# Designs tried in a protein design chat: VH-VL binders against Leucyl/phenylalanyl-tRNA--protein transferase (aat). Part 37

Target 1, 210 residues: Leucyl/phenylalanyl-tRNA--protein transferase (aat), of Deinococcus radiodurans (q9rtp4)
Amino acid sequence: MLAHMPAARTFLQHPDPLTREIAEGYAGGSFLMDNGDGLRWYGVPGRALVPLTEDAGLHVARRMRRELKHFRPSVDLAFDEVIAGCRGHLPGSPERDGEWISDELVEIYQHLHTTGLAHSFEVWQGDELAGGVLGLALGGAFIAESKFHRLTNGSKAALIHLAEHLDRQGFALLDAQIQNPHLATLGVYEVTDKEYRRLLRRALALDVEL
Key: E = the ipSAE of ESMFold2; O = the ipSAE of OpenDDE; V2 = 0.75 times the mean of E and O plus 0.25 times the DockQ between their complexes.

## First folded at step 17 (VH-VL; framework fv_gevokizumab)

Design W3 (from W2 with heavy chain E110Y; at its last look DockQ between E and O 0.79; V2 from the best seeds 0.00; counts 0 for: pae E 2.2 > 2)
Fold by OpenDDE, look of step 17:
Structure W3 (fold): chain C 210 residues (1-210), chain A 124 residues (1-124), chain B 107 residues (1-107)
Amino acid sequence: as target 1 above (210 residues)
Amino acid sequence: QVQLQESGPGLVKPSQTLSLTCSFSGFSLSTEGVGVGWIRQPSGKGLEWLAYIYWDDDKSYNPSLKSRLTISKDTSKNQVSLKITSVTAADTAVYFCARDLEYDFRGWPYFDYWGQGTLVTVSS
Amino acid sequence: DIQMTQSTSSLSASVGDRVTITCRASQGISNYLSWYQQKPGKAVKLLIYKASKLQSGVPSRFSGSGSGTDYTLTISSLQQEDFATYFCQQYYKYPWTFGQGTKLEIK
């Protein structure tokens, strides 16, 4: 009896070498960034995870719940704009330190977008892009690489809508990598690297679509 | 120009509640990404982070002091307040407020602007 | 919590000297390290962020370097106004933590 192949295998065995390499790194629990000395793989001793639902611990303030209604979510409709926003280069978006997303990394993201590994999750007010999340979808895991806002609460709305969307689609893991005080207010929690890898392996085995 | 200024009672008795106010200018807590935090420094000791409040009214506290801390903001007055309950001599310190900016998952805040601090002594 | 250690609590130097202050983290903090200058009666001033990025308005004689757990603040040529207390802060892992500070005094 043949074992069920994880959906992530599509990328882990992708004919494109770059896609395979990146998928392998992320499947192993690492992530890419340029911290001043070129692109390198990074890990952390504690991994920040975003709960997918309020029942799971996602905290959505009452005011924010009302505001969420004013944001329309989408997937992969403004990938380049989301990258630009995450880098602080989108017109109308605030200046920010997005240098870890180097030009080289942008090219990688764009390439991975063509192969189906990298995605953008957007929120709109009317026809205006209000915010978004850049990330990778590998099996039932979504690794949130970066987020941005152009309109107030745009990034927060994007993240919350993303979590809910992932839950509906059957994802098991939303990875935010490193915990911080603001993420904590949303219910983001930290697990050990060991536990993260366990969760990641389980998520990678899921056959889901974004 | 960004400026912050702390104000406090100077002297507080043990078991009482310490109330601090941070008044700031040059920025607004209505702007996404903006946060204001409190840091204290006991005499001869290092700095200790206490609490944060963000533009969206979300709050974070130092886990070791969470039960005694309450942070709040008045955006219209450009003020952030901190209350510390059940104070002891260990709470004697210079208290600072500072601003930071939050961006994304891998680029989070450092304190770019500080007040001058206000000394609070807990004594009978 | 991540412990930040400045092994040198005080340092004496003269105007014109090259001064180096060190900061060590109990674990890797991936360059999420800031340096501050503290003077009595004045607002704390941010000097360096992300380990090596000079804050706007800060003189170029200040520089930051390091990686992993070990970081340094360097003043290439000490000026009279630079006598102060310097401390590091990590903002890699919540809660944020600070070094104990290094007081730079005039020799």
Scores: ipSAE 0.603, ipTM 0.825, lowest interface PAE 1.0, mean pLDDT 92
Fold by ESMFold2, look of step 17:
Structure W3 (fold): chain C 210 residues (1-210), chain A 124 residues (1-124), chain B 107 residues (1-107)
Amino acid sequence: as target 1 above (210 residues)
Amino acid sequence: QVQLQESGPGLVKPSQTLSLTCSFSGFSLSTEGVGVGWIRQPSGKGLEWLAYIYWDDDKSYNPSLKSRLTISKDTSKNQVSLKITSVTAADTAVYFCARDLEYDFRGWPYFDYWGQGTLVTVSS
Amino acid sequence: DIQMTQSTSSLSASVGDRVTITCRASQGISNYLSWYQQKPGKAVKLLIYKASKLQSGVPSRFSGSGSGTDYTLTISSLQQEDFATYFCQQYYKYPWTFGQGTKLEIK
């Protein structure tokens, strides 16, 4: 019985070379981005993590908790639409700057979706896609690559619903990579690169499903 | 098109509360992802970020000043207000408000539109 | 905090000159850098974001470059309206911080 990194093993030993390469990079604590200088692997000295529950520090205002009930979550129902939303290309959505998700990175995400590493987490109001999160599920770690909204509070609802879903599924880590002031108001916190790699290694050993 | 304009008292005495208002047009704080922040520039010095407020009423403050700052909004009037308590001469600066757009996991809070600034002097 | 340094506080130039303004971060910021133009009594204007991306409505004579810790704003042919103070800002790690500014003056 192979106990170390059982769910992450699926991708670290995947027959598809691209899936293995991407999984290896993320398992090593890096993330992929095209921030104006071509597609590159990045790391940060202060890695941003999302608490999975309010007890762990996730801040959900009372008004937002009430509104959250009107957003129905799903997994992998609208992957291409979530990517388009994150790029600012989804019709009916506000314009946004999604240029860090290059055409090349889209092709990579689409490929990783077919091999099971990349996922979309959606929230709906009625039949309308209200927002979503694009990310990778690697063992008990979810690396949240981007999020978007189409309807008011859709991206915030998607992130909160995702955190609670991950907790229910037994994930240990929701990674938001780079801290910013709005994420900080939600209870997102930084850990050092050393602490991140330690937490990540533990999360990768978990055998859980998104 | 998009415009922001600051207003303030001009002069404030030490230990008093400084109140500032940002009035804006061409956008609404009801739009998800939109925020308004305050930045100041002391005479002969660089810019210093103070606070943000977002469409969802989430607020963020510069940690070095957070106990003295209060930011609020009135979405129906297209206004954002900042209060700074217990002012000293170090709070003498030109104060700007500026628009910030939607957060994502890859760090996008930079300011695309700014006001003209309003000078506030703290003097006895 | 990430310190942003603009080593030159003032530059003199003539209309038509090529001008470069530099900005250094105390650690790598992965191109999360913006450039602003400031004129007295005028609204501050965003010129460049992501180190090299031109904001909509900004003339193409403005360009940005750099990586890691060292970044540059270039004005390829200076116009009379370009005499102003220029600031860089990093938005890589909270809190966001600004350079102290470089004033571009007419010779």
Scores: ipSAE 0.458, ipTM 0.716, lowest interface PAE 2.2, mean pLDDT 87
ESMFold2 (binder alone), look of step 17: mean pLDDT 90; pTM 0.925

Design W4 (from T6 with heavy chain E110Y; at its last look DockQ between E and O 0.74; V2 from the best seeds 0.62)
Fold by OpenDDE, look of step 17:
Structure W4 (fold): chain C 210 residues (1-210), chain A 124 residues (1-124), chain B 107 residues (1-107)
Amino acid sequence: as target 1 above (210 residues)
Amino acid sequence: QVQLQESGPGLVKPSQTLSLTCSFSGFSLSTEGVGVGWIRQPSGKGLEWLAYIYWDDDKSYNPSLKSRLTISKDTSKNQVSLKITSVTAADTAVYFCARDLEYDFRGWYYFDYWGQGTLVTVSS
Amino acid sequence: DIQMTQSTSSLSASVGDRVTITCRASQGISNYLSWYQQKPGKAVKLLIYKASKLQSGVPSRFSGSGSGTDYTLTISSLQQEDFATYFCQQYYKYPWTFGQGTKLEIK
């Protein structure tokens, strides 16, 4: 009898202990954050999900649709810059206060990038990095950890392009963790933790590539 | 210096539409990350968030009141407007506008600057 | 929706007193909490954000603490200008919600 092997198995059984630990946490529905008392695992009773397509509920305003064509998407071309942007440390990007991305977490992301779990999704105008999304790809799930802009609408463009890219690649889940009013305008919707875990298990079983 | 000031009709009859205006200075709604919201406070009760409008003209509403709320902006005049339709006595409150800045997925949605508020009474 | 509860609606104190105001959330809000000061005829003033971060320009006698569901605003030495209404706000889970407020009155 053939047993189905989840696509996320590569990371869940990774020889690197840190990669395994992080993959297990995220596969379990948790996410990492530092609220000033050290790096901790967090969960939420409601989980914010980004629709991957307009048919699925992704809302792209007409103006934004026109603007999207001016942003060129890429994957993993500026990982460190995306982290810096998300931390408000990228030149030209807005300063940010109360960052949950601690130095320790940065090191973790960088490590996970080397093992293939952490990724950056970028958008460019010309040769200038305009915005991006930092996240983890586990099976058919992409967990968007953070986003930033340097140019106007850069972060929104990054997120929309990411959703469309994930859909084309066969991903099933784009996780934004916590709902907020602005995300809601994009069609981001909330599901219960129970439903999220169900969706996550399904997504983790998919064999896709970013 | 950031400043916000609300203006309204003071008195509105039931079933009518309440129109409010927030005039602000010291910042622009053309700046990415900037949002202006409306909050109200009925007498003797807590504050209730009503609506947001963002630099990119995206809008969000309190789900419980969404069907009655319309928020808009005039960036050139540094004004944000709120309309509430079909008002009842329950809509009697002090109405505030306030500014916040959008930060990230994981939360920067407190209001750093407020107006003084304007009282609106719904009465026949 | 997350319910924010300030169990004390009114508090009397004297100048120089140490004052503590409490805010409780119906669920954990991970320090996504702000404190505001409200005076009649004045603009509402942000005091604390992210549970413990002092807003620029706010006197150091104000401080915020707490975690999970329970948060506290502390005025180390009450001044005359501090008599006002104080309320908390969570911005952890949409829609944002506020406490009922605590009116600090002169004894």
Scores: ipSAE 0.539, ipTM 0.815, lowest interface PAE 1.1, mean pLDDT 92
Fold by ESMFold2, look of step 17:
Structure W4 (fold): chain C 210 residues (1-210), chain A 124 residues (1-124), chain B 107 residues (1-107)
Amino acid sequence: as target 1 above (210 residues)
Amino acid sequence: QVQLQESGPGLVKPSQTLSLTCSFSGFSLSTEGVGVGWIRQPSGKGLEWLAYIYWDDDKSYNPSLKSRLTISKDTSKNQVSLKITSVTAADTAVYFCARDLEYDFRGWYYFDYWGQGTLVTVSS
Amino acid sequence: DIQMTQSTSSLSASVGDRVTITCRASQGISNYLSWYQQKPGKAVKLLIYKASKLQSGVPSRFSGSGSGTDYTLTISSLQQEDFATYFCQQYYKYPWTFGQGTKLEIK
C-alpha cells in the first residue's frame, strides 16, 4: 500500500516554493501579516487557542446553541467572498477599521487556496453568506487568520461550527493568534510561545484533513 | 455621530453599591462585534479597565474586582450599566465608558469613542 | 501583562511649538498602539491607532510613529486647544494596558 504522507508534510515538501515557504513559517510558530510596513512574519508572547469542544472549555450559551441551527456550515464554497468579507469589502458587511490583509496578502491566500493550504469556512442562512473564517490547515492544526460576519452572530457561529468541525475531523489545534476580551468569554485561552510550539509540533504530526 | 455619556451618583458612602450608566447614540449593541467597556482613573493614577459587555451579552471582568462587579445592557435604551458593590475610598475615581469593536482575531482592538467621564467620590 | 510607560508625566510648551510625547512598552507590540487625548469635562478622543494611522476627524498636525517597544506622538505646531493629557494604550496582548499619561501644559 502507498504510505500516507502526514498532511503537514504535503505542504512542507510541496513542489511550489511559495507554498513550502509559508507552510515552513507557520510550522515554526509564526504567522504572516502586513501592518503597513510590508508583509512580515510575526509571533506573540501569549498565543490564543480556541478549545474545540465544550468539554475542553469552549463556551456556547444555550441561546447561541439554538441560533447555531440556523447557520449552515460549509468548507471552501466561497473562498474569495470570505477574503472580501475579512477585508470589509463584501457588500452589506459592517465597516471595519484597518486592514492587515493587503492586496499582496490576498494574492498569496488565493495562491495557497489553489495548492490546498488555505481554506475558507462558511456559514449560511439560506443562500446568504452570513459569515466565515479564513485560515490555513496544516496537519492537525488550523490557523484561523481572520473572520467576518454579514449577519448578526455570523462570525461567532462560524468560529463555533469550525471548532466542532475540527474536532470531528481529528484536529488538535485551533489557533486564533491574539487574545482579546470577547474571545476570552468564549473560553479562548493563552499559552506561552514555548507551549504553543510544543502543541503545534504534536498537531502537525496528525494525519487529518479539513 | 457616535457619542457616549456616563452618569453616576457623584458621592457614595462606604459599603454602598455604586451604580453607573453609560448612555450612547450613533450605534447599537445589537451589531455583532460591538461592545462597551468601563475604565476608571483614580486621582493621580493610571487607567484601570473594569468590565466589557458585548452585543451577545458576553461579559469580561477585571479579575481583581470580579466579585464586586456586575455589568449589564439594555439594548433598546442604548444603555450599559455597571454596579460596584461594597465600595471603599479606593473606588474614588473618574469612570469612563468607551466603545470596543472586536470584528476579527487581529487588528481593530481599541477604544474609538469614549464618554467625558463622571467623577465618583467615596467618602464618609 | 505588557507594561506601558510614559516617562514624562508633564510637559510644558507654547503655542506653535513642535511637541513629542513618548510611550514605551515592556516588550514588542508590533504597532498595536493607540493614542488618546483627554481633557477635563470632555469626551476622550482617539487620535492615532496602529501606531501611525490618523483617526477620522483628527487634525493632520497630529502624527504617530515608532515600532517595537518605542512609540511617539508628535504635534507639529501646537494649538491652544491641544493642551490636554495624552496617553497610549497597547492592544497586542490581553489584557489591554494603558500608559499613565503625559499632561501637556502651557509654558
Scores: ipSAE 0.633, ipTM 0.810, lowest interface PAE 1.4, mean pLDDT 89
ESMFold2 (binder alone), look of step 17: mean pLDDT 89; pTM 0.907

Design W5 (from T2 with heavy chain G35Y; at its last look DockQ between E and O 0.77; V2 from the best seeds 0.00; counts 0 for: loop humanness VH .281 < .308, pae E 2.5 > 2)
Fold by ESMFold2, look of step 17:
Structure W5 (fold): chain C 210 residues (1-210), chain A 124 residues (1-124), chain B 107 residues (1-107)
Amino acid sequence: as target 1 above (210 residues)
Amino acid sequence: QVQLQESGPGLVKPSQTLSLTCSFSGFSLSTEGVYVGWIRQPSGKGLEWLAYIYWDDDKSYNPSLKSRLTISKDTSKNQVSLKITSVTAADTAVYFCARDLEYDFRGWYKFDYWGQGTLVTVSS
Amino acid sequence: DIQMTQSTSSLSASVGDRVTITCRASQGISNYLSWYQQKPGKAVKLLIYKASTLQSGVPSRFSGSGSGTDYTLTISSLQQEDFATYFCQQYYNYPWTFGQGTKLEIK
């Protein structure tokens, strides 16, 4: 009989050392960032989680629900463009006033995309890439690294469509990492690092695909 | 080129509603990630945030004042308004509006542009 | 809530002095800290964000440093226009909170 392996174990036991190292770091509850002092592993005492459904606490205003209909979601159609957007380098998108996605981290994300750990989630309006989310899919956890928009509401639409997609796919966890006031208005909530690690372990046991 | 300017009544009587307007230029509140906040400073005291309004019309209110606060925007006029009901002498302060950008999960939250402030005195 | 403390509420200095203003957080804030300059009747000015990154247009005599819970704004050689109130803000955990300010006065 053919052996099957949950998606998380595929990366935790991946033959590529870089993919395995990154997967192990994220499975342990850390994330990578270059905050101007080189690439480092970070953690936060309060981890921000996005509810996947309105019943679980995701707040989607009626106006936003109407706007969502104009955005077509996709997975992995524009990975390099999503990274460029997250860096503020995509033509037609707003410039960003700070970058934690260093050249080294871009190379890592591109590598992880080839091995299947890193993904882009896009939203389109007509033929235009309106926004997206860059992240890692590790078992039933999606760890959102960055988001961007090119068109009005594109970043918010990408996040909400992503949450709904993850729910449909059977994911358990959408990790936004660091809380802020706007995320809080969407129903994003914090858990302690201990709670996050417990939730993450359960999510990693799921055999689901993005 | 980014500028914000507060306007308000100067003097308000107790129990009345204080209405403030923030007029701005050099950016649009319809741009995703943009938000405007109201912050006040009573004489000789520290800064206290009051409310934020985001490009998508979501709002955040200081919980200790929420029942008295209403923030709104008119994006076509480049204006944000704040109302504070049932004012008392404790509402005497300099009121500022300020802009920030929230564009990412790991964005660098900073109020990069502020208005000059407007003094509001609550007195009988 | 994360409390931000500026232990000195007022200090006096002369033009040309090197001045250090401190800000302490009640917990680690991972460099999620901004410094502002306030003058009466003037727009508040952002000086530094990310603990040490100068905002565009801010003179190089301003610098920020620190990590964890302890952060410092330094003015390497005071100018006449630098006499103002300086305050910090953390944006590590909601709600964002401010220090009470340090007023820098002419000696």
Scores: ipSAE 0.418, ipTM 0.699, lowest interface PAE 2.5, mean pLDDT 87
Fold by OpenDDE, look of step 17:
Structure W5 (fold): chain C 210 residues (1-210), chain A 124 residues (1-124), chain B 107 residues (1-107)
Amino acid sequence: as target 1 above (210 residues)
Amino acid sequence: QVQLQESGPGLVKPSQTLSLTCSFSGFSLSTEGVYVGWIRQPSGKGLEWLAYIYWDDDKSYNPSLKSRLTISKDTSKNQVSLKITSVTAADTAVYFCARDLEYDFRGWYKFDYWGQGTLVTVSS
Amino acid sequence: DIQMTQSTSSLSASVGDRVTITCRASQGISNYLSWYQQKPGKAVKLLIYKASTLQSGVPSRFSGSGSGTDYTLTISSLQQEDFATYFCQQYYNYPWTFGQGTKLEIK
């Protein structure tokens, strides 16, 4: 009798200790951030999820749909720039207050990028980076860590394009962690931690590629 | 300098529609990440969040009042409007508008600038 | 909805005093907390956000602390202009909710 092994095992059993540790934490339903007292693991009683398609509940306004055509998506072409943007340090991007992406966390993301766990999803207008999403891909789950814009609607376009891309690639879960009113307008919905963990386990078992 | 100022009717009769206007300066709702919210405070009670309107014209409402609230903006005039239908005595309050800025998925929602508020009394 | 409780509705103090105002959330809010100052006829003023980050332009005598469900606003040395109502707000879970306020009065 053969037991099913989740595709996420590549990272959960990665030879790199840091990659294993981070993968284990996220596979367990936690996420990392610095809320002022150092880097810590966090959980939430309710988990915000982004629908992958309009049929699933993703709300894309007509105007935004038109605007999306002006953004060209890419994966992992500007990882450092996306991090910088998410930190408000990319030239032309807005300053950000109370940044939870510490220097330590940046180093972790960069390391995880080398091992294939961390990714950037970018949108461009011409040759200009307009916005992006920083995240982790674990099995069929994408944990969206942060997003930024430099051009108007850049972050929103990045998130919408990401959702559609993930759907095409066979992903099952796009995690935005904490619900807020603006995300809700996009159709982001909240599930209990228990339900999230159930969905996460299913997603982790999928053998997909970003 | 960022400034906001509320204006309203002062007095509204029950069952009527309350219309409020927030005029602001020092920022624009055409700027991505900018949003304006309405908050009210009944006499002797705490503050209650009512609604947001975002730079992209998306809107958020307090779920308990959603059916009665309509928020809109006129970016060219730097104004945000709020309508509350079917008002009752429970809607008597000082109404504030305030600015906030979007921050990330794990965002911070700090009302960094407020108006002085406008008192609205619902009475027959 | 998350309930925010300020157990002290009013507090009397003198100029120069150290004053602490507390705020409790019905659940953990992970430092998604702001403190505001309210004076009659004046715009509400943001003092602290992210539980402990001082808003630009706010005097250093104001500070915020806390974690989980319990948070505190501290005025190290009360000034005459500090007599006002102070209230907390959580923005961890929408709808956003506010404390009832603590009125700081002159003794």
Scores: ipSAE 0.652, ipTM 0.858, lowest interface PAE 0.9, mean pLDDT 93
ESMFold2 (binder alone), look of step 17: mean pLDDT 88; pTM 0.884

Design W6 (from T2 with heavy chain G33D; at its last look DockQ between E and O 0.77; V2 from the best seeds 0.00; counts 0 for: pae E 2.3 > 2)
Fold by ESMFold2, look of step 17:
Structure W6 (fold): chain C 210 residues (1-210), chain A 124 residues (1-124), chain B 107 residues (1-107)
Amino acid sequence: as target 1 above (210 residues)
Amino acid sequence: QVQLQESGPGLVKPSQTLSLTCSFSGFSLSTEDVGVGWIRQPSGKGLEWLAYIYWDDDKSYNPSLKSRLTISKDTSKNQVSLKITSVTAADTAVYFCARDLEYDFRGWYKFDYWGQGTLVTVSS
Amino acid sequence: DIQMTQSTSSLSASVGDRVTITCRASQGISNYLSWYQQKPGKAVKLLIYKASTLQSGVPSRFSGSGSGTDYTLTISSLQQEDFATYFCQQYYNYPWTFGQGTKLEIK
């Protein structure tokens, strides 16, 4: 049952060639983007990581902790809507010039979802999809590809709920790729590329489920 | 039409606190992914980032200046304020505010709209 | 901190010229680079972000290129309104930093 076994070996040895190729790239520390010239593999000298718990450095303000109660998390209930939200195509999502998620990349994510590598993490207010995170689960590493909101705080709530969910599930690594000042206020920190690859190898050895 | 406009005192004496206000229209700081930042430019020199404030009231400061800076917002008035304590002649600059959009983890983050700038001179 | 260097502080050019302005980062910035136009007494204007993506409403005579540490802004046929100072900025990692500027002057 390959589709529900997120361990890295499952995907690095997957019978589907595209799934294997993508898994190999991410296992090597690269990530995929389309910056207008087609799909390319990218790397960064300083990799942004999200702490999974407040003890590890995740900063959740008291106000935000109260607001989190109003967002209900889920996994893989609205994958196509999460992709559309990440592209700015849902009502309430901000317009996004120069999206890096091309039509070709959407098809890849949809395919990877059928093989079990790509996932969506959703947060809801009532029956409304309030925000979410699109990502890949590879062993004990979750590579957070993109996020969006439709309702205020939906994107931030999705990221915080995701970190807590990953901790409960035994993941070791939540990868946000590129640091910025707002992520830093949440406790997101950088490691060198060498350190990232070391942490990634450890995370890939874990046999955990999203 | 997105617009930002800075206002400030023009002249400030050394050791005083410099207070700046950014008034904007065409967007709101109630919208997720939106922030407003302050950048300054001394005469004939490059631009220096100072601080940002985001829709969720989270703040970021340039580490070299952090102890002297305070940024705040009034969302209902579409205003962002910056205070710089203990000013010296080195704080003489044109001060700009600008909109910062944080789209994503691998975002296309950019200062897409700026104010015209306000000159502040620190002089006895 | 990532240092951004614009080695040329000023350029002289005439209307109709093709102009290039360069910017070098002290380390790779994965195309997270913006170009801005500054005129005295005017709001700073974003021209290009992500190294090569043209901001909405910016004339097509402006273009950006480059990768890694080396980036270029090009104006294909200079207009009278293009005489200004041009700054690059990296937004790859914190703190975000700017180049020193290149002033484009009438010849």
Scores: ipSAE 0.417, ipTM 0.698, lowest interface PAE 2.3, mean pLDDT 87
Fold by OpenDDE, look of step 17:
Structure W6 (fold): chain C 210 residues (1-210), chain A 124 residues (1-124), chain B 107 residues (1-107)
Amino acid sequence: as target 1 above (210 residues)
Amino acid sequence: QVQLQESGPGLVKPSQTLSLTCSFSGFSLSTEDVGVGWIRQPSGKGLEWLAYIYWDDDKSYNPSLKSRLTISKDTSKNQVSLKITSVTAADTAVYFCARDLEYDFRGWYKFDYWGQGTLVTVSS
Amino acid sequence: DIQMTQSTSSLSASVGDRVTITCRASQGISNYLSWYQQKPGKAVKLLIYKASTLQSGVPSRFSGSGSGTDYTLTISSLQQEDFATYFCQQYYNYPWTFGQGTKLEIK
């Protein structure tokens, strides 16, 4: 009897050891960050999830909807810039505490980008990078690692466009890890770790492409 | 230099609406990732978060008080206002406003600057 | 909601003392914790954020540590200006919640 193979198996069984290791961790529900004590795996009791559609609970204010049309989305066109923005190092972007994205983690992201696990989602106004989201695509799950803005509402626009894009592509899960009041205004909701893992397993089984 | 200052009526009667104003300088609510929040402290008790308003006019409220709270901003005047309806003695507290900065997905918020607070007493 | 507990409501100490203030969360908050200093008639001052990161301009005698549910603010050598009320805040889970505060008094 043939067992169903998850689409994420490409990375879970990747010939590159680092890619396999990272994929395994994220498939298990953990995420990487550096909180000052070196790069470590983290979990949280509650997991923040971004609804992919308005029907699913995504809240897009009327004003924001009008503004969204002025942002042009793209995938993987400015990966390094997105990382820099997320770290507060992109020229024109605000200073920020991006210390959890250590140099080591940057190298990992860049490596994972080459193997196809890490991605950037960008929004532009004209030719100017306005904001973006850094994340990992594993099966039908997108783990949003970080986001940044350079232009007003750039990060918010990036996240909303990302959600819509993921929905169109057949993704089932957009993970933002930790809930906060601002995310809540977008309709981001929290589930238990147990429920998250259930959803994650289901998402990992999907054969979709970013 | 970032500064915030609260102003209020000092005394409010029960069932009335409490109106508070936060005036700030040194930053703008037109900047993304910037927010202003209200926090109160009843005498002898801990602090209680009340509401946020963000640069994009999105708002959030403490779920326990949501039905009575209205937060708004006037970016041009560098002011944030909070209204609390149907006040009772339980709403007697020092009310603070503070600047809130968002950095990332992963829960990066910080009240880095506060006002000195304004006392509001609810009494007949 | 996450409850934040500062078991010590008041603490007496002398200038030069090493002082430790503790804060416990009802659940894990993944270091999303801030420490504040409050003095009467003065603006509340942020001391530490993300459990251990010192806010700019804050003296190095202040430090934060901890993980999971248990966190600590330490003043290595207490100064006269440090007598105040200190309180913790979690910003891991909405709504944000604060500890009851610990008043540091002169012995």
Scores: ipSAE 0.531, ipTM 0.839, lowest interface PAE 1.2, mean pLDDT 93
ESMFold2 (binder alone), look of step 17: mean pLDDT 88; pTM 0.887

